# Ledger of designs, part 38: VH-VL binders against f4iux6r469to655

Target 1, 187 residues: f4iux6r469to655
Amino acid sequence: RLLQRLPGCVSRDLIDQLTVEYCYLNSKTNRKKLVKALFNVPRTSLELLAYYSRMVATLASCMKDIPSMLVQMLEDEFNSLVHKKDQMNIETKIRNIRFIGELCKFKIVPAGLVFSCLKACLDEFTHHNIDVACNLLETCGRFLYRSPETTLRMTNMLDILMRLKNVKNLDPRQSTLVENAYYLCKP
Below, E stands for the ipSAE of ESMFold2; O stands for the ipSAE of ESMFold2 at other seeds; V2 stands for 0.75 times the mean of E and O plus 0.25 times the DockQ between their complexes.

## First folded at step 20 (VH-VL; framework fv_mosunetuzumab)

Design j5 (at its last look DockQ between E and O 0.87; V2 from the best seeds 0.00; counts 0 for: pae O 2.3 > 2)
Fold by ESMFold2, look of step 20:
Structure j5 (fold): chain C 187 residues (1-187), chain A 120 residues (1-120), chain B 112 residues (1-112)
Amino acid sequence: as target 1 above (187 residues)
Amino acid sequence: EVQLVQSGAEVKKPGASVKVSCKASGYTFTDYYIHWVRQAPGQGLEWIGWIDPSSGGTKYNEKFKGRATLTADTSTSTAYLELSSLRSEDTAVYYCARDFAEGSEWFDYWGQGTLVTVSS
Amino acid sequence: DIVMTQSPDSLAVSLGERATINCKSSQSVLYSSNNKNYLAWYQQKPGQPPKLLIYWASTRESGVPDRFSGSGSGTDFTLTISSLQAEDVAVYYCQQYWDTPTFGQGTKVEIK
């Protein structure tokens, strides 16, 4: 049905057109199908995350269970994967955290979830969690730093990030990634 | 809609091999592990292993290491379990299952099951 | 491997009464960083694959009736059916997903 068009929505106009057409399918079954399709975005298609987040934001005013279900699924994915050291493929974790970050900028994901994810990565600052934390900050860190309600908490988290970089034995790639994320948020 | 459709029932003699297929649809096949779980008649669930279709990487329950082989064909979105040197104890329903997220190891979608009967 | 042990093996309960199933893990499945218990419950009726009921020890899957609830933390967990219905006759399994997945041996719930 219309969900087959989601991967092709590579522009604002395309996702907006699909969103309008989807508004006419406002049933609980159709809303569940949409949420699952959005959640199953291919991990090679990070460019779609902003467009998918835009669609969710547009639908949030009239279909309140769509953002609620998607956010729950993304949080469950984060928590399922955060401690998995045996998983060698980081791309799923990056898709997950960037989607969370994009939705935060659209005010769909509450800042509290973002801070919880960031704290979990900082509490065990090794392996994939370094990359995940930095990707989250690159996606929505400046947004949270510049928002009055969250500036203090984001500042404290950035201070913790830099202390961990200085104490932990990071490889050069990860050290650079941390510095880039920090200065993107707080130039 | 996410679906896992398995191949039909098999009857085998001891010492033979069996290969069960699991065709996935409704999602990006390479983004999720496929797990295999079996259930002997009247018994509980036993995890066999997983395959990562994106890399071909596998992990096996130690009990099955050396006899079980997990493979995936990304062009057909199909995972396979091959179990060799079959014994009567291998009589079971074999399920494929997709984890919730790649490596999460809890299962929201299951195949219908494939009965494998090993008898002399 | 984390060993999951259920009790009782079999349980007979009158319609409308409470059924309680215990599950014990050989080590903690609680992750301190997110305060989540990596435990799921499944229902299996004859001839069907398992059906997910509860994950994170206490979170009910979509479409699962309110009479099903999960509780516990660390190593000790409970599935409760507050008012047993005829369609609840099944075998119930706990499963941990902290490490390599393992299942309890199952608890058969029957009508008394």
Scores: ipSAE 0.677, ipTM 0.870, lowest interface PAE 1.9, mean pLDDT 92
Fold by ESMFold2 at other seeds, look of step 20:
Structure j5 (fold): chain C 187 residues (1-187), chain A 120 residues (1-120), chain B 112 residues (1-112)
Amino acid sequence: as target 1 above (187 residues)
Amino acid sequence: EVQLVQSGAEVKKPGASVKVSCKASGYTFTDYYIHWVRQAPGQGLEWIGWIDPSSGGTKYNEKFKGRATLTADTSTSTAYLELSSLRSEDTAVYYCARDFAEGSEWFDYWGQGTLVTVSS
Amino acid sequence: DIVMTQSPDSLAVSLGERATINCKSSQSVLYSSNNKNYLAWYQQKPGQPPKLLIYWASTRESGVPDRFSGSGSGTDFTLTISSLQAEDVAVYYCQQYWDTPTFGQGTKVEIK
């Protein structure tokens, strides 16, 4: 059915064509199925996240419940995972935060959610939270820095990030990761 | 759509073992834990344990440790609960459930349940 | 493990009236970093698996009627059915997911 084609949409044209076909699905059941398929993107297929986000943004004008359900599921996933340190779930955390970041660039995820996620990572700046924070910034940090309504908040968050890098005496890998994320936002 | 389909009812004698299957579909099987929860007749829910299908890692409720074995077959997207040294107190409906996200430990999808009856 | 205790064990309520179920955890399930309570509520009708109603203590799952609401924080939580309907006859369970998942013993809701 149409959901089987999602993993193959590796171009703008392919995702746009599938989006047109879904535009005429008026069943609440079908919209829920689509949201579940988007949310269940394989954690090794991060290249699909921008295309899935494009589809959601296009459908948002016609089907308000699609973006709202997906954003709620992603926020719930973030919150359920953020305190989980001892489990081997870093790939799931990275999929989650990159999807949130991509949707933010498409104006589907509000900036407030991104800042809440970033704050949670900075409040407990250890282990996977360092990687999650840096991946979020690499995905949408520059977008938020360039946006007039969010520039001040993003600047403050980047200042906190650099202070934590210096105070926490991070190992070289993590220190480099933080610096790369910082300068990607403020070149 | 996400679906968990369990094997059929079992009748066993005390001292035997039982193996219940839970076939998953509609998502990437290795991205989520499968939990097992049981419910004795007229009683509440009791968590048995979880399996991480990607690694084979498991965790057990101490009440069942030593008797319960959780496994997963990624080629068939199927999780299994094996319970050995059965007693009449093990008579229950056994559910598999998927966590919302890998390691989240709250459950949005449940199997239909498998009745295991232990009687002489 | 975190012990979850529900009250009452059984509750009889007239159609259209309010039903209130309490759940207490042996330790806090509130995470200060995100200000979320790691608590869910499930409904189980006879012969069926549990169905998720509420998560994060107060967020309704999609498709759950507005008459179901959750409240509380830390160690004390409440599920409220504002106007009981016939299809709400079920056993209700709270469950924490801050640590290893544990369930309350259940509360049976019946019509008077």
Scores: ipSAE 0.535, ipTM 0.816, lowest interface PAE 2.3, mean pLDDT 90
ESMFold2 (binder alone), look of step 20: mean pLDDT 92; pTM 0.931

Design j6 (at its last look DockQ between E and O 0.32; V2 from the best seeds 0.00; counts 0 for: pae E 14.6 > 2)
Fold by ESMFold2, look of step 20:
Structure j6 (fold): chain C 187 residues (1-187), chain A 120 residues (1-120), chain B 112 residues (1-112)
Amino acid sequence: as target 1 above (187 residues)
Amino acid sequence: EVQLVQSGAEVKKPGASVKVSCKASGYTFTDYYIHWVRQAPGQGLEWIGWIDPDSGGTKYNEKFKGRATLTADTSTSTAYLELSSLRSEDTAVYYCARDFSEGSEWFDYWGQGTLVTVSS
Amino acid sequence: DIVMTQSPDSLAVSLGERATINCKSSQSVLYSSNNKNYLAWYQQKPGQPPKLLIYWASTRESGVPDRFSGSGSGTDFTLTISSLQAEDVAVYYCQQYWDTPTFGQGTKVEIK
């Protein structure tokens, strides 16, 4: 029943309240159920991802297997879907990459994973991968651009993005999407 | 314990329809796609399609498009395959299978199979 | 669609000896960025559904005996049973999940 409240946690206060209540249910079985529930966030409810990431960050100090299981599941999902082109997968891909990006801002996902995901999309910069790359940048690109540890690598990735835009003859929607993502990171 | 339990064997005449059920237990039904795979007697495995019980979304092997219909009932944790305009070559064991993770398209748990026999 | 072709179609092997099953895909199922092959192996015993043995071409599913191993990359893959046991009599299938799932035609393994 506590996990049934996750979709309703549309504010900082709501997710923090649920997180405190969940601390009293600290068993391995309950932690696995929580990770599964977080992973299966509704594809139409992307605003929840920041709050779910906040919960994970709060629990990470005392329940180390929660972030590790979730990150592994998200990475496996990314790798499984990155070449799938059917329309049923685009919403799942967007959910996946935005969750990875939110967790990166909470220091749960290492920046290296984010750059690996971005590189994979840039290596095949067509179809859904354009949308996925832009969504990742919209989620955490500015954060990584402003972080001293990652500024240079993010700058290099943004330069590659713009070169690909100029070389690949993207349609107007895709071209605008890339430009918007670029300037969100590097105003 | 994850379990997929399918409905019993069916005997049908050509031109009829069949509906096979797959009841899931031991996990959250809406967390995984359900795939359908068939195996004609003495033959290999043939993928039919998948359904996402959460969204109701489906994908079909082109060979079965127009004849196969995948549905799911979340209140009973049951997936269904309906195959219409049956032909004798549709005689096969029909399996439901759960993918390893949402959208992965490889399968860690399988139902016991449902024999559908199409004969005159 | 990616066509999966297995060889041989059937194989007779003495108890305790090595069985080798080959699987060839019509297109590469290797993703170069993560260096993973999108390839699984299944075992199917008479009257039973398929059982997952191997995924990512070489990763053994939990509970699968160490005598089962997968290898290969790109378009050419191998399932090896290092020391055949009586309970290993089955049909073995490869399956790709790079694109829409497709299976090999199967390889029947028998004791000679």
Scores: ipSAE 0.000, ipTM 0.516, lowest interface PAE 14.6, mean pLDDT 88
Fold by ESMFold2 at other seeds, look of step 20:
Structure j6 (fold): chain C 187 residues (1-187), chain A 120 residues (1-120), chain B 112 residues (1-112)
Amino acid sequence: as target 1 above (187 residues)
Amino acid sequence: EVQLVQSGAEVKKPGASVKVSCKASGYTFTDYYIHWVRQAPGQGLEWIGWIDPDSGGTKYNEKFKGRATLTADTSTSTAYLELSSLRSEDTAVYYCARDFSEGSEWFDYWGQGTLVTVSS
Amino acid sequence: DIVMTQSPDSLAVSLGERATINCKSSQSVLYSSNNKNYLAWYQQKPGQPPKLLIYWASTRESGVPDRFSGSGSGTDFTLTISSLQAEDVAVYYCQQYWDTPTFGQGTKVEIK
């Protein structure tokens, strides 16, 4: 099937070609299969997320259920994991939040969802949530900071981030990660 | 398509051990925990534990700690439950399940089940 | 561990009538940060593994008929089958996923 080619789409041209070929398979069953394949992107293959997001954005105007289903699955994943401290592998949470961030830059995920995810991480700013918040900011923070509609809200969230860094006992790696995320958004 | 295919039924005597396999396909095996759940005849569902196939890390229901061993072979995409010192109360169908996301702990994919019968 | 208690253990309902199954958790499974109840419902027919019906207490899984609905919050939850069909004869389980997964003891639904 065409979906076996998804992991190999490591360029704009490759994902665009697959997107065109996929249009010949436009059925509800095939759209569900595509969404599940996109959602199950290997957590070691984060370079694919921007290309997958590009495919979703290309298909969004003619296949409205693709972005809708994918965003719902990513939100469900975020919510199911956000408080799990004994979950051993942070990479699933990083895959999740970077995908959300990429889709935000492609106008598929609304900024409100990004802010909700960020707020949830800041409300319990410890362990994996520190890394997740920083990865979200690294992915789409500057995009949201530079947008007039979201600049003020991003500024407020970045201020909260820095206050939490100053009052929590972050290890040196996480402290550096917070500093880097902050200044990537507000150089 | 995600599938979990388990090994066949087993008949064991008290005090023996059993090892049930669960072969996964249709996804990246190392990206999700495999959970084990059992169901005695006419009884409810009882969670045994999970394994992270990537790290080999495990968590067990305290009821089974010391008797249950969860392992995974990434080269064959297969998870295993070994239960030792079997008793008649261990007679059950044993399921493997994949959670929705690694550690979410709600299960959208289940194996077909493996009946383990412990009789004297 | 969070203990899940279902009621009744067994239920007989006429075809086309409403079936109601209750589930109570020993502590709240509502997370205030996201306002989500970490509760799922499963259907299990003889010789089959459980099948997911409902998650987040009230969200139907894809492909599950509209007659299945979930409600409740915190510690008290309900699965409702609005018009029982012959194929709905099964055992139903609630399960929490706030912490280490635990299941209710099950509710057997039969045709009267």
Scores: ipSAE 0.786, ipTM 0.902, lowest interface PAE 1.3, mean pLDDT 92
ESMFold2 (binder alone), look of step 20: mean pLDDT 93; pTM 0.935

## First folded at step 21 (VH-VL; framework fv_mosunetuzumab)

Design i1 (at its last look DockQ between E and O 0.78; V2 from the best seeds 0.00; counts 0 for: pae O 4.3 > 2)
Fold by ESMFold2, look of step 21:
Structure i1 (fold): chain C 187 residues (1-187), chain A 120 residues (1-120), chain B 112 residues (1-112)
Amino acid sequence: as target 1 above (187 residues)
Amino acid sequence: EVQLVQSGAEVKKPGASVKVSCKASGYTFTDYYIHWVRQAPGQGLEWIGWIDPYSGGTKYNEKFKGRATLTADTSTSTAYLELSSLRSEDTAVYYCARDLFEGSEWFDYWGQGTLVTVSS
Amino acid sequence: DIVMTQSPDSLAVSLGERATINCKSSQSVLYSSNNKNYLAWYQQKPGQPPKLLIYWASTRESGVPDRFSGSGSGTDFTLTISSLQAEDVAVYYCQQYWDTPTFGQGTKVEIK
């Protein structure tokens, strides 16, 4: 019942209030229900991802299974879909990768997972993987580029991205998307 | 909770068509593919195809291409399998199943099954 | 299509003993980019639809008892029931989800 309010938390104040109220319902069953509700964020409501990630970050120190379960579900979703070319719509893949990216900025998803996802997209740089890679970079690429611990790895990945753009015959939309993602990361 | 409720058993003559329904509840119908899998008596599982209710896109096992038609009605959250030119070897229990993640092609929820019997 | 072949077709195992089911795919279902094997195991009891047991070759689905374990990589996979219980009498199927889904022919497990 409290979780029915999640899609309505369109501000920092609203998600923070719900997070406080949720702390009083802390049980294993309720934590699993919360993770499921967070994972099932509507694909048309990408603005909620930052707020959901904020809630997870707030709860992470006291409820360790919430971030671990959510990250595992997102990783499983990414891995299940990364090579699927028969999938007709990319909205689930974009929701997935942007959620991973938001959680990375809140230090819930480790940078290693982000780089693994990016590498998987670059290894098969075609179809939806181009859009997925660019959305990941748009979400957390600049954060990782500016972080001293990850600057070198991000720079190397951005170099690979541009080399792939130059050797693949991307259509104009995808070529522009790659360029925009690159320059968002490197001002 | 997630549920897939299928239509009742059917008896058909060879050459006829059958349409099996699968009504989904407990989740956003357009967020997951619906797969169809059949099991002939004493046999294993055979994948028929999937439908993406969001786009209407489909994929079929080559064995069934031309005879199987998958459709979805988003207003009623119901998927349909229509199988034409029925033969006795089409006698089977037909299952609908939801994939775990959209397009993942592994299945966390299954319908109860619909027995289709094709006889003289 | 990727052909999945199980062995044996049936086996009888005493209560509390180990049951071992093998599954071989006609091509590798290991994706080198993520190092994941796109393989699942299902249990089907009489009159019921299949139930997911294991995915990624070795990861147990929530609620599946610890006695079920999966192993293997590439083309060769194994489902092990470490201590067979009466409720484990079923047909077990492997399934690949790398490409167009295909299932093994099934392995019937019975109590000796």
Scores: ipSAE 0.627, ipTM 0.848, lowest interface PAE 2.0, mean pLDDT 91
Fold by ESMFold2 at other seeds, look of step 21:
Structure i1 (fold): chain C 187 residues (1-187), chain A 120 residues (1-120), chain B 112 residues (1-112)
Amino acid sequence: as target 1 above (187 residues)
Amino acid sequence: EVQLVQSGAEVKKPGASVKVSCKASGYTFTDYYIHWVRQAPGQGLEWIGWIDPYSGGTKYNEKFKGRATLTADTSTSTAYLELSSLRSEDTAVYYCARDLFEGSEWFDYWGQGTLVTVSS
Amino acid sequence: DIVMTQSPDSLAVSLGERATINCKSSQSVLYSSNNKNYLAWYQQKPGQPPKLLIYWASTRESGVPDRFSGSGSGTDFTLTISSLQAEDVAVYYCQQYWDTPTFGQGTKVEIK
C-alpha cells in the first residue's frame, strides 16, 4: 500500500508525490494508519524526520486529526521516557525529541511543548536528559531563538543550560555537546 | 497489523529448562522492547523482564535474576525467554508483550500466551 | 518495589449499573515534573491476554468504549464502568510503570 513507500521518501519530490497520492485515500481509518506509520519511523533513519514533518504540514490544512494524533503520541512517548535513566533507549529518546523539533519548525508542534520538554530535561540535568536537551536545541533551537515571539524564552533557557553546565560535573563529551548546542543557537 | 505469536504449550520436570519463543510482525522489531509477563493459574500478573532487540540490552525482575535469560534474533524478529531450574510454582501462562513506547514498561500488544506446566 | 493493592477482590453488578474498582499504590506514581500519574488499567477475559484500557491514570486507549473511565492521583486510583455490559465480565488489573512494573492482584467483575 502507499504507507510501505514512506521509508523510501528520501527527497522532497518523493514525499510530495506520496502526499498527493495519499489524498485519494482520505478516510478516518487511513489517517490513523498514516499517523502510526509516521510515528514508527525507524530510529536508524533520522533523515526521514524532516520529510515526514513536511508531509504532516502539507496534510494539516485538510486533515486536522493527523497532526493532533501524532503530536499527542510524541508527547506521551517523551513523558514515558524522561525519568528513565538506566534504560537502553537513548536512540528512541533521540528520535522522539528530534521529531518534536522538526515538527516545531513546521509549526505543527507548538513552541510551548518544546519548552516543556526542554524544562523537564533541565530540571533533572543528568544522564540521557543532557543528550536529549542538546539534540532538541540542535534541531530547533536556532529557529526558536530567531523567532520574535519565542526569542526571550529561548534566551532564558539557554542561560539556564550554561548555568547548569558550569555547576554540574559533566564529562568532556557532554560538556562539548552543551557548548555546541548553545553556540549553534546563538552563533 | 501488529502481532506477537508464541510457541506452543510445554510440559517440564522440576529442574529442567524451558525456552518460549515470540515472533513479532507488523512493526519495526528493533524499535520496541519485548517484555515477558507470567500468570499462574488463578493468580495475578508478574513481570519478568524486557529485552531491547536493537542493543541486546536486558532488565530483569530481581525475583528471576539468575534463572531467566532473554534473547532476541533480529533476522527472524523473534524474542525468547529461557527459564532454568524450574519448580512447580513456575507453572504459568507466559506472555510476551510489546511496550507502548520503547522502554516505557507498559504494554499495548500481547502474545497469545504459552502454558508451561512443571510436574513430576 | 511498588505494591499495588486493589479492592474489592470481586464485584457483582447488575447490567446497566455502575461498577467501581479501587487501586492503591504503596508509593506515589505521580511525577512532579510532568504532572503525570504512571498508572494503567487492563481488562482480561478468560483464556485471553490482558487488554490495555487506560493509561496516565485517565487516558482511554483507542477503541475502548466511553463507559470506561479512570480517575485518581498519587496513590489512590479508580476504574469506573458507568453502565455495565455483558461483555465487560472480566478481571481488571491496575499496573504502575513508574518503577519496576507491578500489577494489582485483580478484581473480578460479574453480572448480578
Scores: ipSAE 0.292, ipTM 0.743, lowest interface PAE 4.3, mean pLDDT 89
ESMFold2 (binder alone), look of step 21: mean pLDDT 92; pTM 0.929

Design i2 (at its last look DockQ between E and O 0.02; V2 from the best seeds 0.00; counts 0 for: pae E 17.5 > 2, placed apart)
Fold by ESMFold2, look of step 21:
Structure i2 (fold): chain C 187 residues (1-187), chain A 120 residues (1-120), chain B 112 residues (1-112)
Amino acid sequence: as target 1 above (187 residues)
Amino acid sequence: EVQLVQSGAEVKKPGASVKVSCKASGYTFTDYYIHWVRQAPGQGLEWIGWIDPYSGGTKYNEKFKGRATLTADTSTSTAYLELSSLRSEDTAVYYCARDSFEGSEWFDYWGQGTLVTVSS
Amino acid sequence: DIVMTQSPDSLAVSLGERATINCKSSQSVLYSSNNKNYLAWYQQKPGQPPKLLIYWASTRESGVPDRFSGSGSGTDFTLTISSLQAEDVAVYYCQQYWDTPTFGQGTKVEIK
């Protein structure tokens, strides 16, 4: 079964080959199964997210429900988790936001959603939200900073990030994480 | 209630073909694969193949490729197994079974079975 | 194809006693990415289709009595009936669904 090969697609060539083979199984049931498999990527296998995002981008022109279902599921997951503080959710939050960031670079997630997620984290800049914001910036922050259409909004968000770092009492790990994310966007 | 109702028993001569039907009700027919599994008298279970009723896509156990044909009619919510070039060893009860919605290949609902007897 | 081998082929168990059925696969059916074993157990009574008991090796299907339990991982799996009832007389099959579905040869359970 083609979906069982997803975790083994650790290269561009492998994910592209699977994507071509999957096109021959174009049914609503198969599209739902693919979206579910992509969404349930293991939280320990984050290197796969770029390849999964590449597959989604390739299929998007012919199978419009794949990106729309996946993005809706990721957005719903973000909104359900953003105010939760228990430690068991941090790995899920990181998987979620990195996937959103990768899909943004492939033009599947609109930049507006990324800015909405970032703003939500900055509005409650403590606990897991600091890690989530920094992971989002590490994934797609430089892309958005370098894109003419989003440079101004990203610059404003980075300014807010640094102001919050300076006024909030962050522990040394989080302070370093914020600084690294900031300078990754503005090298 | 989910139900899979199969056509009645068949008696066939060697070399003939048989077509078994499986009518589904109580769920959205196109959302689940239909598998076919057979059981010779006093023997175990043998997987034949599946069909995706939405796309018409199929996959076959290599033992049956070239002899088995799986089809589905979405207007009647009915899946079909046609087996050609029948031999005496094809005498078995033929089951249809529903795949899980999650695409797993375990079978949560089964038809009542259709006995196909091949004898001279 | 992954070969599924059950043992014993037949067993007789006194009413109320434990019945234990083993299933061995020719290769691992554990998928490391989701940490799930792609294994199911079925019960088949005479004249009836198989009935699903267990999936993911140890997850009981709804409506299945809790005296049925599944265990094991990788290549070695066990179905246990903790206190055999008269209605449990049947043939039991394991099935892998890691790849092309294949079934064990079956284990007949009888009252001693």
Scores: ipSAE 0.000, ipTM 0.444, lowest interface PAE 17.5, mean pLDDT 86
Fold by ESMFold2 at other seeds, look of step 21:
Structure i2 (fold): chain C 187 residues (1-187), chain A 120 residues (1-120), chain B 112 residues (1-112)
Amino acid sequence: as target 1 above (187 residues)
Amino acid sequence: EVQLVQSGAEVKKPGASVKVSCKASGYTFTDYYIHWVRQAPGQGLEWIGWIDPYSGGTKYNEKFKGRATLTADTSTSTAYLELSSLRSEDTAVYYCARDSFEGSEWFDYWGQGTLVTVSS
Amino acid sequence: DIVMTQSPDSLAVSLGERATINCKSSQSVLYSSNNKNYLAWYQQKPGQPPKLLIYWASTRESGVPDRFSGSGSGTDFTLTISSLQAEDVAVYYCQQYWDTPTFGQGTKVEIK
């Protein structure tokens, strides 16, 4: 029962060890079960997302439906939640966007998807979308800022973010969150 | 070389729909948003909306929301504008334009335009 | 929505003389932190799509002759053609991209 060990993989070595053991279970049914287990990572265990993303990247070369299914599920989740304004979804939105950001750093999620998500949040820069945008930037913003092919687009997005902070009347918590995300990307 | 090539002129009756195509070449289609802008005869430019060909995500000018539908087909590198419930004031040249990677929403390449005429 | 207003609506200029087109926005399009104005200029000749001339208020697009220059900041912007050529007869549009894109109504430039 290898999937029960996923929440315990809190290091690179632990997730790599589990990944090797999982390779012996390469069937369509087991691949679907893995994707579902990865997608349902606990909302309280966001530190696991980097390790789950590492596992996906390792398996992607030989189990191509794993990254494909996971990315589709995450994108569908983002699109279904981006317009919801109730407080019951904030933790799910944060889990969703941080997972997308981690997968981008492992080259499983294309940068284009990240920029689409960020633009959607900036276009309606209020409520949960402020928190979601900042969490995305905290996860992969510096990576995209430092990557030659995405530096220009990331720089422009960061400029838009700070412009919106200065134009909109954000509460102190959100204003601080924006500043922290900005300077994490551009120290 | 970047090119946006649009479909030919259309003549429609009030209440009908029209679908205009915009075929992109010379760049990675999924890396850039496609915008749609129209120009009524003798008039200025009016922004309709954009589509992200990567995700299928869209944004519309409120004036056109509910009537305009933007889609993209990545297998043919083609963006589409569909405008429904046509009225005579929808008679215009419709342009597709590529979003700049810099500056977010200024347009570095434009299609040749598609004249849509709505008349009884 | 940010309203863009151009003046004049029409302008007649002798060949080789200076043409000046003004554009005013209903609110500032300057981002003070990076000192950039989110303002572009386009040229449109009859029967053709618009062509990008200037972005960031004053940066010329590649291939645009240096007789075209943009200036201004905040809410007030100017496109200048330092020595009008016959090929410059067109309608010129300003556009802001600080928020949802909007265009000025256009300025027609003609030879006197």
Scores: ipSAE 0.000, ipTM 0.501, lowest interface PAE 15.3, mean pLDDT 87
ESMFold2 (binder alone), look of step 21: mean pLDDT 93; pTM 0.949

